# Designs tried in a protein design chat: VHH binders against F-actin-capping protein subunit alpha. Part 2

Target 1, 308 residues: F-actin-capping protein subunit alpha, of Arabidopsis thaliana (Mouse-ear cress) (o82631)
Amino acid sequence: MADEEDELLETELSYDQKKEIAKWFFLNAPAGEINYVAKDLKAVLSDEEVYNEAAMEAFPVYNKTHMICLEMPSGAGDVIVSSYSEINENEYLDPRTAQVAIVDHVKQICTKVRPANDEELPSLYIEEYRYALDAEIQRYVSESYPKGMSAVNCVKGKDNEGPGSDFELVVIITAMRLSPQNFCNGSWRSVWNIDFQDESQVLDIKGKLQVGAHYFEEGNVELDAKKDFQDSTIFQSADDCAIAIANIIRHHETEYLASLEVAYSKLPDNTFKDLRRKLPVTRTLFPWQNTLQFSLTREVEKELGLGK

## First folded at step 4 (VHH)

Design q7 (from c8 with E101K F107S; framework vhh_surovatamig_d1)
Fold by ESMFold2-Fast, scan of step 4:
Structure q7 (fold): chain B 308 residues (1-308), chain A 120 residues (1-120)
Amino acid sequence: as target 1 above (308 residues)
Amino acid sequence: EVQLVESGGGLVQPGGSLRLSCAASGFTFSSYAMSWVRQAPGKGLEWVATISGSGGSTDYVDSVKGRFTISRDNAKKSLYLQMNSLRAEDTAVYYCARGWKLLPYYSDYRGQGTLVTVSS
């Protein structure tokens, strides 16, 4: 059981130092692997209080950062746990169903659901834009991401009752493929901030895409790729804005994923292919493996920054 | 003043069909998503279907997918719900609502409802 990290954690460290080190391991767990890290830390740490306190502090941060998706009870749908849906540490808004999920972070479950209060929801005017965008994004995600989830949240200007005021919507897309039997886990996260500037009649769009993969059969290879995007379009009706924004998101995500597949096409599980079934432009799955003739070795993987 | 008036409810046999209509006035109909919500006897309100302002996007509760079709005619300022393969559990008062799903604010812009009874 004892390893170098276990030895360090148990010797010459204060309670607070042990807690902060344990938190570091939790927060740096690969996507979908925090419970594996939790199991290992619980076995290694001799102090149950250190473990419990570290977990209580780390899991909420981890869950929001990784935008975990939780099933709400009794067929109420799913909620994405993120800072954009956060009402308080334990309550997260699903704007699609107008429900608030009560979350137990350490157990990673939704324990209860309640209707959202009027003050927790955007105005009817903002909801027209949010709903139209959500519908287009859900269509895109259902086509492109196996078991992918999305949410559209209003993060600024939710009380705006009509034209002439600015507001901001955030699109979140998450997809995760956990395949521990094949020694591979993969994740996709994208966050798109759309700033609706009615005065200038422009929508400013900022995207942050993050893809992770962890291969752990014959060694440990971890991929963590991030890319920022900027774009803009004109302010139109809710439906026209939704279509334009969804097309911009689709374009950037398709191109980025294609570039990642070219770079990492020789990896065993090709998790990036499993995160997307179709490329939106051609609506087809590309056999990248058949087009690339070069063998990828550990040296090439190291040169490409694999195993960061 | 925003007004929504539902019609088309009635008594039908299981497996039958019925089409509900909603006439809207007092707002720019094409600029708003519209929904159908229902309330079965002794139950709470249940969202049934939503359609976007242009009609390009639709969404349904799982129990009616493949049986119900929501549509709109923006020129006539009218919303429709085509109900096919009706079941006893579809018995409810059906309401036309402005906006998406069951929002707290939709009640002020919800019609008076139309009763649909599917006989045993």
Scores: ipSAE 0.000, ipTM 0.212, lowest interface PAE 18.6, mean pLDDT 78

Design q8 (from c8 with W100R L103F; framework vhh_surovatamig_d1)
Fold by ESMFold2-Fast, scan of step 4:
Structure q8 (fold): chain B 308 residues (1-308), chain A 120 residues (1-120)
Amino acid sequence: as target 1 above (308 residues)
Amino acid sequence: EVQLVESGGGLVQPGGSLRLSCAASGFTFSSYAMSWVRQAPGKGLEWVATISGSGGSTDYVDSVKGRFTISRDNAKKSLYLQMNSLRAEDTAVYYCARGRELFPYYFDYRGQGTLVTVSS
């Protein structure tokens, strides 16, 4: 409860305790807001080393989990930072341009770009499937997501040089809307794992969709929705597979988005009023006021079954 | 106005089966996703299963996939959870919860719960 958190803040915290608390706030920052959390934490932490170590440990995890998009220098386009594109902690593959982005996680910038090595790229056989799928997904995203980004990565079997071996492609779609004037930020993330089972001549498709919203006018309220999907289709030519997969993804995402719009329109105005009534009202302001307010909102959401 | 009333809980042996029911009133049942949520003794709430308003889509926590089946009857305004191959770890108070498809883990109402004890 809030009272228990207040008591913890009254006690002198150890270095390790402060670092773990700071990491928790970074890792639980709403989509697109880790830098707002960073500013608040830096202002209230007494130890710059605690801040630096927490940020160094948390930002890589946060960036990959949220699949952040970074602009590559010299007009090379954007790269999506994720575990699926990861070569190492600081290097991420953009398979569309065959470039590797060198990333500074804490600054959330792409500092340099280099060409991908042949060993980092899929074989010509796999690239035929990846390229065709990427083209269909780009078309879908351009039609359906304002300022959305996508990537298609090979995560298994990239060295397969012909028929007879399984491989896996992952489709990532991200879209983010920041509206600080309306005290609202929104995000969309979808990940589709396509397992090309050559032995059985089947494509096994697994999707995970995540939408987030954060309202922060008179407090912090985070809403997070996740939806898992399963589907399958037959293993055919690269072009036919691409069309079939894109249509399956479009179908599920369009249906889910339509349901989200309907559900959103039915959300009662009193829902957030009721949440606010559950937050403690204190006459005493603590040095960690902004951090505590954020934490209390998260605890209320957990108790009510909101979020993850 | 909104009421959710669970029933069907009880004592059952490991490997046994149990069917939970939830009677809903005071709202348009078919317009809402419905969930089952449980709380084991001394632990927090755990989401178990969700079903869409139409009944066309279902989701489950990994530990119950293949063992539990969520279903609904919109004409009768009832939600069900068929629990098979029960384990000691399934011992909990089970709550019927009303959600929205936008927020599958968001519940604005839940019932008083029904206790399920899995023990020899």
Scores: ipSAE 0.000, ipTM 0.118, lowest interface PAE 12.3, mean pLDDT 77

